# Designs tried in a protein design chat: VH-VL binders against StAR-related lipid transfer protein 5 (STARD5). Part 11

Target 1, 213 residues: StAR-related lipid transfer protein 5 (STARD5), of Bos taurus (Bovine) (a1a4m6)
Amino acid sequence: MDLATAAQVSEAVAEKMLQYRRDKSGWKICREGNGVSVSWRPSVEFPGNLYKGEGIVNGTPEQVWDCVKPLAGTLRAQWDENVNSFEIIESLTDTLLFSRTTTPSAVMKLISPRDFVDLILVRTYEDGTISSNAANVEHPSCPPNPAYVRGFNHPCGCFCEPLPGEPNKTSLVTFFQTDLSGYLPQSVVDSFFPRSMAGFYANLEKAVKKFFG

## First folded at step 17 (VH-VL)

Design c73 (from c58 with heavy chain L103F)
Fold by OpenDDE, fold request of step 19:
Structure c73 (fold): chain C 213 residues (1-213), chain A 122 residues (1-122), chain B 107 residues (1-107)
Amino acid sequence: as target 1 above (213 residues)
Amino acid sequence: QVQLQESGPGLVRPSQTLSLTCTVSGYSISSGYSWSWVRQPPGRGLEWIGYIYYRGSTTYNPSLKSRVTMLRDTSKNQFSLRLSSVTAADTAVYYCARLTVTFYGTVYFDYWGQGSLVTVSS
Amino acid sequence: DIQMTQSPSSLSASVGDRVTITCRASQDISSYLNWYQQKPGKAPKLLIYRASSLESGVPSRFSGSGSGTDFTFTISSLQPEDIATYYCQQTYSTPYTFGQGTKVEIK
């Protein structure tokens, strides 16, 4: 996929992410604790759910972003328990790239390892907000691997937002709507994501402290 | 329903500039999608010329890039094609079409104009 | 540029016959391939997108399959109204390119 096409594709993802960020209706809280709130609503993109995470992380927006950013040489694979590896398949620009993410087995091995191929756009806004905007794509250099079940991310990502008057804190909003594919009971999937998202924030807090504290 | 309609002269002299306009109804060209031109020489296949993104950026076929200019007039809900230094090889039916791009990378032309024949002749 | 090669260039079949058209890309384009129908004097009409997805309103006798470099378009039961030229198109990368077309006629 060339830059012109990928740019337009990723722009569509970014627009969708902004819609999610701005839409305050229809969300149901499913988990709260340790300063993190996880909400969900039915996805309109696939027969599953869209999850929203909201929390304040101790660390500057840059520090938090450095921990979550999906770029080469990032810290994500070092602290995120749901990530075994993060590979850059192809970089079109400094902010637009194709990636492959692999996950370990989860839920007592009920969920076998998955891999995800995504087009990712990193966007910086005028107010200092940094966002990742990703959705699944196909890439010729990354066909399905029988060692993994190919999952599919529908528009997903995060917003690292500055807090006025609090330069050492970051408002982190995340959106996930992932088709894990395979033969999984929906009940397992529905219970997995809220817990996974809460864990994401908890582990991120520890990571920021470890790397920048 | 979305409709596209080409308009412009059907005859252009060699070395002159071919100019066509596509009028869109049923959807604002500034609200979404990309708006494209495709041509077809008589008895031959289809050639993509380029598109203008709804935000105004353009992408052209490299084979025609040096001669192609696409513009839009949002007030009239129109977009246009200019092809300079035409020769007989540019004789074709010219179609305007809507280009859909999804966030999964899927791209296709879903709405087309009826086409406009442009003949390059002395 | 990515070249698209269709086969055959033309074919003649009887009403009710199964018709198969192939399209080959010069490089791997994953599933980013579309099929169009063009009747004489008319604009192309989208039939299949993303290799196998049927466009809304298109009869179910039309189908597509394939991924990578080799793709297939099928009419399960040819009808008189299906007389047209069919084109494959890759949209993996610009410039978006079309096959040379396959002219389908009725015997």
Scores: ipSAE 0.926, ipTM 0.961, lowest interface PAE 0.5, mean pLDDT 96
Fold by OpenDDE, fold request of step 19:
Structure c73 (fold): chain C 213 residues (1-213), chain A 122 residues (1-122), chain B 107 residues (1-107)
Amino acid sequence: as target 1 above (213 residues)
Amino acid sequence: QVQLQESGPGLVRPSQTLSLTCTVSGYSISSGYSWSWVRQPPGRGLEWIGYIYYRGSTTYNPSLKSRVTMLRDTSKNQFSLRLSSVTAADTAVYYCARLTVTFYGTVYFDYWGQGSLVTVSS
Amino acid sequence: DIQMTQSPSSLSASVGDRVTITCRASQDISSYLNWYQQKPGKAPKLLIYRASSLESGVPSRFSGSGSGTDFTFTISSLQPEDIATYYCQQTYSTPYTFGQGTKVEIK
């Protein structure tokens, strides 16, 4: 996929992410604790759910971003238990790239390892907010691998937002719409994502402290 | 419903500039999508010329890039094609079309104008 | 540029026949392929997008399959109103390119 096409695709994802971020209605809290709130609502993109995570992370927006940014060999693979590897398939620009993410088995091996192929756009806003904007694509250099179940990320990502008057804290908002594919009981899926998201924030907090504290 | 309609001269002299305008109804060209031109020489296949993104950026076919200019007039909900230094090879039916780009990389032309024949002749 | 090659260039079949058109890309384009129908004197009409997805309002007798470099368009039961030229189009990368077309006629 060329830059011109990929730019439009990623822009569409970014616009959708902003819509999710701005929509304050319809969310149902499914998990709350330790400064993190996980909410959900039915997705309009697929017969599944859109999950939203909200929490304050101790660290500057830059520090938090450095921990979550989608780059190969970066910090995320070191602290995120749901990420086994992150590979850049192709980089179109410094902020637009194709990636493959692999996950370990989860939920006592009920969920076999998955891989995800995404187009990712990194965007910086005038207020200092940094966001990742990702959605599933096909890439000729990354066909399905029988060792992994190919999952499907609908528009997803995060917003690292500065907090006025609190330079050492970051408001982190995450959105996930993931079709794990394969046959999985809905109860397993429903329990997995809220726990996974809560764990993400907890582990991120530890990571920021470890790397920058 | 979205409608597109081409307009402009049907005859252009060699070395002159071909100019066409597409008028869009039912949707604002500044609200979304990309707006494209495609041409078809008589009895031949289809050739993509280029598009203008709803935010104003343009992308052209490299084979025509040096001669193509696409503009938009948001106040009139129109976008235009200019093709300079025309020859007989540029004789074709010219279509304007809406280009849809989805989250997942899917791209297609879903709405088309009726087409406008432009003949290059002395 | 990615070259799209259709086969055959033309065909004639009877009403009710199964019609198959193939399209080959010069490189792997995943599933980023569309099929259009163009009737004489009319603009192309989108029938199939993303290799196999049927456009809204299009009859179910039209279908598409394939991925990578080889794609197939099928009319399960040819109807008189299906007389047209059909084009494949890749949208994996610009410039977006079309096949040379397949003219479908009724015997």
Scores: ipSAE 0.927, ipTM 0.962, lowest interface PAE 0.5, mean pLDDT 96
Fold by OpenDDE, look of step 18:
Structure c73 (fold): chain C 213 residues (1-213), chain A 122 residues (1-122), chain B 107 residues (1-107)
Amino acid sequence: as target 1 above (213 residues)
Amino acid sequence: QVQLQESGPGLVRPSQTLSLTCTVSGYSISSGYSWSWVRQPPGRGLEWIGYIYYRGSTTYNPSLKSRVTMLRDTSKNQFSLRLSSVTAADTAVYYCARLTVTFYGTVYFDYWGQGSLVTVSS
Amino acid sequence: DIQMTQSPSSLSASVGDRVTITCRASQDISSYLNWYQQKPGKAPKLLIYRASSLESGVPSRFSGSGSGTDFTFTISSLQPEDIATYYCQQTYSTPYTFGQGTKVEIK
């Protein structure tokens, strides 16, 4: 995929992400604790759910971003237990790239390892907010691998937002709507994501403290 | 429903500039999508010329880039094609079309004009 | 540029026959391929997108398959109204390019 096409594709993803971010209605809280709220609503993109995570992370926006950024040198694989590897397949620009993410088995091996191929756009806003915007694509250099079940990310990502008057804290809003594919009971999938998202925030908090505390 | 209609001269002299306008109804060209031109020489296949993004940026076929200019008039809900230094090889039916780009990378032309024949002749 | 090659250039079949058209890309384009139908004197009409997805309102007798470099378009039961030229198109990268077309006629 060339830059011209990828630019439009990623822009569509970014616009969708902003719509999710601005939509304050229709969300149902499924987990709440330790300063983190996980909510969901039915996705309009696939027969599954869209999950939203909201939490304040102790750390500067830069520190938090360094832990979560889907770019070269990311620390994600070092602290996120749901990420085995993050590979950049192709970089079109400094902020637009194709990636492959692999995950370990989960839920007592009921969920076999997955891989995800995504187009990712990183966007920086005037107020200091940094967002990642991703959705699944196909890439000729990254065909399906029998060692992994190919999963599919529908528009997903995060907003790393500064808090006025709180320079050492960061508002992190995340959106996930992932088709894990394979033959999984829906009940397992529905239980997995809320726990996974809550765990993501907990582990991120620990990571920021470990790397920058 | 979305409709597109081409308009412009059907005859252009060699070395002159071909000019066409596409009028869109049922959707604002500034609200979304990309707006494209495709041509088809008589009895031949289809050739993509380029598109103008709803935000105003343009992308052209490299084979025609040096001669192609696409503009838009949002007040009239129109976009236009200018092709300079035409020759007989530029004789074709010219279609305007809406280009849809999804966030999964899928791209296609879903709405087309009826087409306008432009003949290059002295 | 990515070249798209269709086969055959033309074919004639009877009503009810299964018709198959192939399209080959000069490089791997994943599934970013569309199929269009163009009737005489009309603009192309989108039938299939992303190699195998049927456009809304298109009869189910039309289908597409394939990925990478080799793609197939099929009419399961040819109807009189299907007389047209069919084109494949890649949208993996600009410039977006079309096959040369396949003219389908009824015997």
Scores: ipSAE 0.909, ipTM 0.950, lowest interface PAE 0.5, mean pLDDT 96
Fold by OpenDDE, last read:
Structure c73 (fold): chain C 213 residues (1-213), chain A 122 residues (1-122), chain B 107 residues (1-107)
Amino acid sequence: as target 1 above (213 residues)
Amino acid sequence: QVQLQESGPGLVRPSQTLSLTCTVSGYSISSGYSWSWVRQPPGRGLEWIGYIYYRGSTTYNPSLKSRVTMLRDTSKNQFSLRLSSVTAADTAVYYCARLTVTFYGTVYFDYWGQGSLVTVSS
Amino acid sequence: DIQMTQSPSSLSASVGDRVTITCRASQDISSYLNWYQQKPGKAPKLLIYRASSLESGVPSRFSGSGSGTDFTFTISSLQPEDIATYYCQQTYSTPYTFGQGTKVEIK
């Protein structure tokens, strides 16, 4: 996929992400604790749910971003239990890239390892917010691998937002709507994501302390 | 319902500039999508010329890039094609079309104008 | 540029026949391929997008399959109104390119 096409694709994703970020209606809280709130609503993109995570992370927006940014060899794979590996398949620009993410088995091995191929756009906003905007795509260099079940991320990502008056804290809002594919009981999927998201925030907090504390 | 309609001269002299306008109804060209031109020489296949993104940026077929200019007039909900230095090879039916781009990289032309024949002749 | 090659260039079949058209890309384009129908004097009409997704309002007798470099368009039961030229199109990369077309006629 060339830059011109990828740019439009990723822009569409980014616009959708902003819509999610701005839409305060229809969310149902499914998990709260330790300063993190996970909510969900039915996705309109696929027969599943859209999950929203909200929490304040101790660390500057840059520090938090450094921990979550989708780059190979970076910190994310070191602390995120839901990430086994992160590979950049192709980088079109410094802010637009194709990636492959693999996950370990989860939920007592009920969920076999998945891989995800995404187009990711990193966007910085005037207010200092940094966001990742991703959705699944196909890439000729990354066909399905029998060792992994190919999952599909619908528009997803995060917003690392500065907190006025709190330079060492970051408002982190995450959106996930992932089709794990395969044969999984819906109950397993429904229970997995809230826990996974809560864990994400908890582990991120630890990571920021570890790397920047 | 989205509708597109081409307009412009049907005859252009060699070395002159072909100019066409596409009028869009049922949707604002500044609200989304990309707006494209595709041409088809008589009895031949289809050739994509380029598009103008709803935000105003343009992307052209490299084979025509040096001669192509696409503009938009949001006040009239129109976008235009200019093709300079035309030759007989530029004789074709010219279509304007809406280009849809999805989250997942899917791209297609879903709405087309009826087409406008432009003949290059002295 | 990515070249798209259709086969055959033309075919004639009877009403009710199964019609198959193939399209080959010069490189791997994943599933980013569309099929259009163009009747004489008319603009192309989108039938299939993303290799196999049927556009809304399109009869179910039309279908598409394939990925990578080889793609297939099928009319399960040819109807008189299906007389047209059919084009494949890759949208993996600009410039977006079309096949040369397949003219479908009825005997």
Scores: ipSAE 0.928, ipTM 0.961, lowest interface PAE 0.5, mean pLDDT 96

Design c73 (from c58 with heavy chain L103F)
Fold by ESMFold2, look of step 18:
Structure c73 (fold): chain C 213 residues (1-213), chain A 122 residues (1-122), chain B 107 residues (1-107)
Amino acid sequence: as target 1 above (213 residues)
Amino acid sequence: QVQLQESGPGLVRPSQTLSLTCTVSGYSISSGYSWSWVRQPPGRGLEWIGYIYYRGSTTYNPSLKSRVTMLRDTSKNQFSLRLSSVTAADTAVYYCARLTVTFYGTVYFDYWGQGSLVTVSS
Amino acid sequence: DIQMTQSPSSLSASVGDRVTITCRASQDISSYLNWYQQKPGKAPKLLIYRASSLESGVPSRFSGSGSGTDFTFTISSLQPEDIATYYCQQTYSTPYTFGQGTKVEIK
């Protein structure tokens, strides 16, 4: 995919992510505690759910970003239990790239390993917010691999936001809407994402302390 | 409903500049999408010329890039094509079309004008 | 530029026949391929995007398949209103290029 085409695609995803970030209605809380909430609503992109995570992380925005960024030099695979590997397939710019992510088995092997191929755009905002914006694409270097079920990410990512008056804290808003594909009981899918998102925030807190504490 | 309509001269002399305008109704060209020109020589296939992104940047077919300029007039909801130094090979039906992208990398042209034949002849 | 080779250049078939058109890309384009129908004197009309997805309002007798370099467009049961020229188009990378077209006629 050339830069001109990828720029248009990724900007469409980023604009959709902003819409999710700005829309305060229609969300139902499904998990809440320890300063973190996970909420959901039906996805308009596929017959599944869009999940939103909201939480404050103890760390500067730069430290938190280094742990979550889907870019070269990320710490993400070192601490995120749902990321087995993160591979940059092709970089078009420092902030626009194709990636392949693999996940481990989960839920006592009910969910076999998946791989995901995404186009990723990173944006920076005037207030110091940095966002990641990703959605599924195909890439010739990443054909389906029999060792994995090919998953499908609908627009997803995060907003890593400075917290006014709190330089050592970060507001992290996350959005996930992932089709895991395959033959999975719907109850397993519906319980997996809220648990995983709450665990993500807990593990991120530990990771920030481990790498920067 | 979105509609696109081409306008401009149907006859252009060799070495002159071909100029066409596409008038868009039912959607603001500065609000989204890309706005494209595609041409079709008589009895032949389709050739993409280029597009102008709703934020103003342009992308052109490299085979025509040295001769092509696209501009827009947001106040009239129009975008235009200029093709300089034309020859008989530039005789074609010229279509304006809306270019749509999806989140997943798909690109297609969903709305087309009716087309305008431009003949290059001395 | 990615070249699109479309075949056959023309075909004749009877009403009710299954019609197959192929399109080959000069390099791997994954599934980033569209099919358009163009009736005489009219602009092209999008039928299929992303190799296999039908555009809204397109009859289910039209289908597409393929990935990589080899793609197929099928009309399962040809109707009189399907007389047209059909074009494939890759949109993996600019310049977005079209096949040369396949003219479909009724015997």
Scores: ipSAE 0.815, ipTM 0.902, lowest interface PAE 0.7, mean pLDDT 93
Fold by ESMFold2, fold request of step 19:
Structure c73 (fold): chain C 213 residues (1-213), chain A 122 residues (1-122), chain B 107 residues (1-107)
Amino acid sequence: as target 1 above (213 residues)
Amino acid sequence: QVQLQESGPGLVRPSQTLSLTCTVSGYSISSGYSWSWVRQPPGRGLEWIGYIYYRGSTTYNPSLKSRVTMLRDTSKNQFSLRLSSVTAADTAVYYCARLTVTFYGTVYFDYWGQGSLVTVSS
Amino acid sequence: DIQMTQSPSSLSASVGDRVTITCRASQDISSYLNWYQQKPGKAPKLLIYRASSLESGVPSRFSGSGSGTDFTFTISSLQPEDIATYYCQQTYSTPYTFGQGTKVEIK
């Protein structure tokens, strides 16, 4: 995919992510505790759910971003137990790239390992917010691999936001909208994302302290 | 409903500039999509010329890039094609079309104008 | 540029026949391939996008398949109104290129 085509695709995803971030209606809390809230709503993209995680992380926006960014030099795979590997397949710019992400088995092996092929755009906003914006694409270098179930990400990513007046804290808002594909009981899927999202925040807090404390 | 309509002169002299306008109704060209030109020489196949993105950036077919300019007039909801230094090889039916892009990389042309024949002749 | 080669350049078939048109890309384009129908004096009309997805309002006798470099467009039962030229188009990368077209006629 050339830069011109990828720029249009990724900008559409980023604009949709902004819409999710600004839309305050229709969210139902499904898990809450330890300063983290996970909520959901039905997806309009597929017959599944859009999940939103919200939490304050003790660290500067730059420190938190270094732990979560879907870019070269990320620390993400070192601490995120749901990311087995993150591979950049092709970079079009420093902030627009194709990736392959693999996940371990999960939920007592009920969820076998997945791989995801995504186009990713990173944006920076005037208030210092940095966002990641991703959705599924096909890439010739990443055909289906029999070791994995090919997953499908609908618009997803995060907003790494400064807190006004609190330079050593960050508001991290995450969105997951993922078709894990294959046959899985809906109850397994519905329990997996809220638990994983809560665990993500706990592990991120520890990671920021480890790498930057 | 979205409609596209080409307008402009049907005859252009060699070495001059071909100029066409596409008027869009039913959708604001600055609100989304990309707005494209495609041409078809008589008895031949289709050639993509380029598009202008709704935010204003342009992408052109490299084979024509040195001669092509696309602009828009958002107040009239129009986008235009200028092709400089034309020759007989530029004689074609010129179509304007809407380019749709999905989150997943799918690209297609879903609305087309009726086409305008432009002949390059002395 | 990614070259798109259609086969055949033209064909003639009877009403009710199955018609198959192939399109080959000069490189792997995954499934980023469309099919258009063009009747004389008219603009192209989108029939199939992303190799196999049917555009709204398009009859189900039209279908597409393929991925990578080899793609197939099928009319399961040719009708008189299907007389047209059919074009494939890759949209994996700019310039978005079309095949040379396949003219379909009734015997």
Scores: ipSAE 0.877, ipTM 0.929, lowest interface PAE 0.5, mean pLDDT 93
Fold by ESMFold2, fold request of step 19:
Structure c73 (fold): chain C 213 residues (1-213), chain A 122 residues (1-122), chain B 107 residues (1-107)
Amino acid sequence: as target 1 above (213 residues)
Amino acid sequence: QVQLQESGPGLVRPSQTLSLTCTVSGYSISSGYSWSWVRQPPGRGLEWIGYIYYRGSTTYNPSLKSRVTMLRDTSKNQFSLRLSSVTAADTAVYYCARLTVTFYGTVYFDYWGQGSLVTVSS
Amino acid sequence: DIQMTQSPSSLSASVGDRVTITCRASQDISSYLNWYQQKPGKAPKLLIYRASSLESGVPSRFSGSGSGTDFTFTISSLQPEDIATYYCQQTYSTPYTFGQGTKVEIK
């Protein structure tokens, strides 16, 4: 897809992500502890859920961003148990690219490996917040691969936010809105995302200490 | 409901500038979408000319880019097409249309004006 | 520029017939293709987007399929009101290009 078309698509996703970040209504907490909360609401995009994670990470926004960014040079695949690989398929700009992400099996192999093809936009805000904004697209260089179930990301990403007065801490707000595809029991799906998101924050805390501590 | 309506002169002399306006009702052109022009020579197929994004940037068909300017007047909820140095080959029905983009890369034209025939003739 | 080639350029069929129109892209466009109907003297009307999705209010006798470079549009049972020219359009990359059109008439 050309830069003009991708810019419009990705801007639409980024605007939706801002709406999720600003909307305080309808969220139900499903997991809370150790300064991290996971909440959910029904998705308006598909018959599944939108999940929100909120937590403070001990590290500067730059350090935390290096661990989570969906860009070249990311540390993400080195520590995130839910990311087996992250590949940049095509880069349109330094902050607008197509990616393929693979996941390992999960939940005692009830969830077989998936791959995801997304268009990703990274935004920087005046207050120093950096956001990632992603949603599923097709790309001719990345057709379905029979080794994986092709998943489908609805608008998702994160906001990596400085905390005023606390330069060594970061507020990280995450949004997951994923159709794992294939037939899976709803109880498996409902337990997987909150547990995985809580684990993500714990593992991220360890990763920041390992790489920058 | 969203409605688009073309207006402008139906006859233009060769070498002059073709100028058309699309008036939009039922939606603010500064609030979303892209706003596009498409033309169709008599008895021929459709050619996309370009669009103006709701935030103001433009994208033009490279085949016409050197002669095309699109602008908007948000106070009147209008967007316009100017095509310079016209010839008989520019005779066509000109449509304005709303360009919709989804999160997943889908792009389509869902609302169209009725079309305005512009004839380029001496 | 991505060139779109439709076939046939015109056809005549009887009411109730199945009608098939094909569209070929000059390069892989995944499924980023639309179909429009244009009746004489009228603006085009979107029927199908993203290769196979029906626009709201479009009768179910219209369908589309395909991905990559080869796409098919079908009217399962032709009706008198389906007399029109049909256009495919790729929107994978600008400039967004249309096929040459297929004129459908009743015998």
Scores: ipSAE 0.875, ipTM 0.927, lowest interface PAE 0.5, mean pLDDT 93
Fold by OpenDDE, fold request of step 19:
Structure c73 (fold): chain C 213 residues (1-213), chain A 122 residues (1-122), chain B 107 residues (1-107)
Amino acid sequence: as target 1 above (213 residues)
Amino acid sequence: QVQLQESGPGLVRPSQTLSLTCTVSGYSISSGYSWSWVRQPPGRGLEWIGYIYYRGSTTYNPSLKSRVTMLRDTSKNQFSLRLSSVTAADTAVYYCARLTVTFYGTVYFDYWGQGSLVTVSS
Amino acid sequence: DIQMTQSPSSLSASVGDRVTITCRASQDISSYLNWYQQKPGKAPKLLIYRASSLESGVPSRFSGSGSGTDFTFTISSLQPEDIATYYCQQTYSTPYTFGQGTKVEIK
């Protein structure tokens, strides 16, 4: 996929992400604790749910971003228990890239390892907010691998937002709507994501402290 | 529903500039999508010329890039094609079309104008 | 540029026949391939996108399959109204390119 096409694709994802970020209606809280709130609503992109995570992370927006960013030198694979590997398949620009993410088995091996191929756009806003904007794509250099079940991320990502008057804290808002594919009971999926998202914030907090504390 | 309509002269002299306008109804060209031109010489296949993104950036077929200019007039909900230094090889039916780009990289032309024949002749 | 090669260039079949058209890309384009129908004197009409997705309102007798470099378009039961030229198109990379077309006629 060339830059011109990828730019439009990623822009569409970014616009959708902003819509999610701005839409305050229809969300149902499914998990709350330790300063993190996870909510969900039915996705309009696939027969599943869109999950939203909201929490304050101790660390500057840059520090938090450094831990979650899907770019070269990323730390995410080192701390995110749901990520075995993160590979950049192709970089079109410094802020637009194709990636492959692999996950370990989860939920007592009920969920076999998955891989995800995404186009990711990193966007920085005037207020200092940094966001990742991703959705699944196909890439000739990354065909399905029988060792993994190919999952599909629908528009997803995060917003690392500065907090006025709190330079060492970051408002982190995340959106996930992932088709894990395979034959998984919906109950397993429904229980997995809220827990996974809460864990994401907890582990991120530890990671920021570890790397920058 | 979305409708596209080509307009412009059907005859252009060699070395002159071909100029066409596409009028869009049912959707604002500044609200989304890309807006494209495709041509088809008589009895031949289809050739993509280029598109103008709803935000104003353009992408052209490299084979025509040096001669192609696409503009938009949001106030009239129109976008245009200019092709300079035309020859007989540029004789074709010219279509304007909406280019849809999805989250997942899927790209297609879903709405087309009826086409406008432009003949290059002395 | 990515070259798209269709086969055959033309075919004639009877009403009710199964019609198959193939399209080959000069490189791997994943599933980023569309099929269009163009009737005489009309603009192309999108039938299939992303190799196998049927456009809304298109009859189910039309289908597409394939990925990578080899793609197939099928009319399960040819109807008189299907007389047209069919084109494949890759949209993996610009410039977006079309096959040379396949003219379908009724015997």
Scores: ipSAE 0.926, ipTM 0.960, lowest interface PAE 0.5, mean pLDDT 96

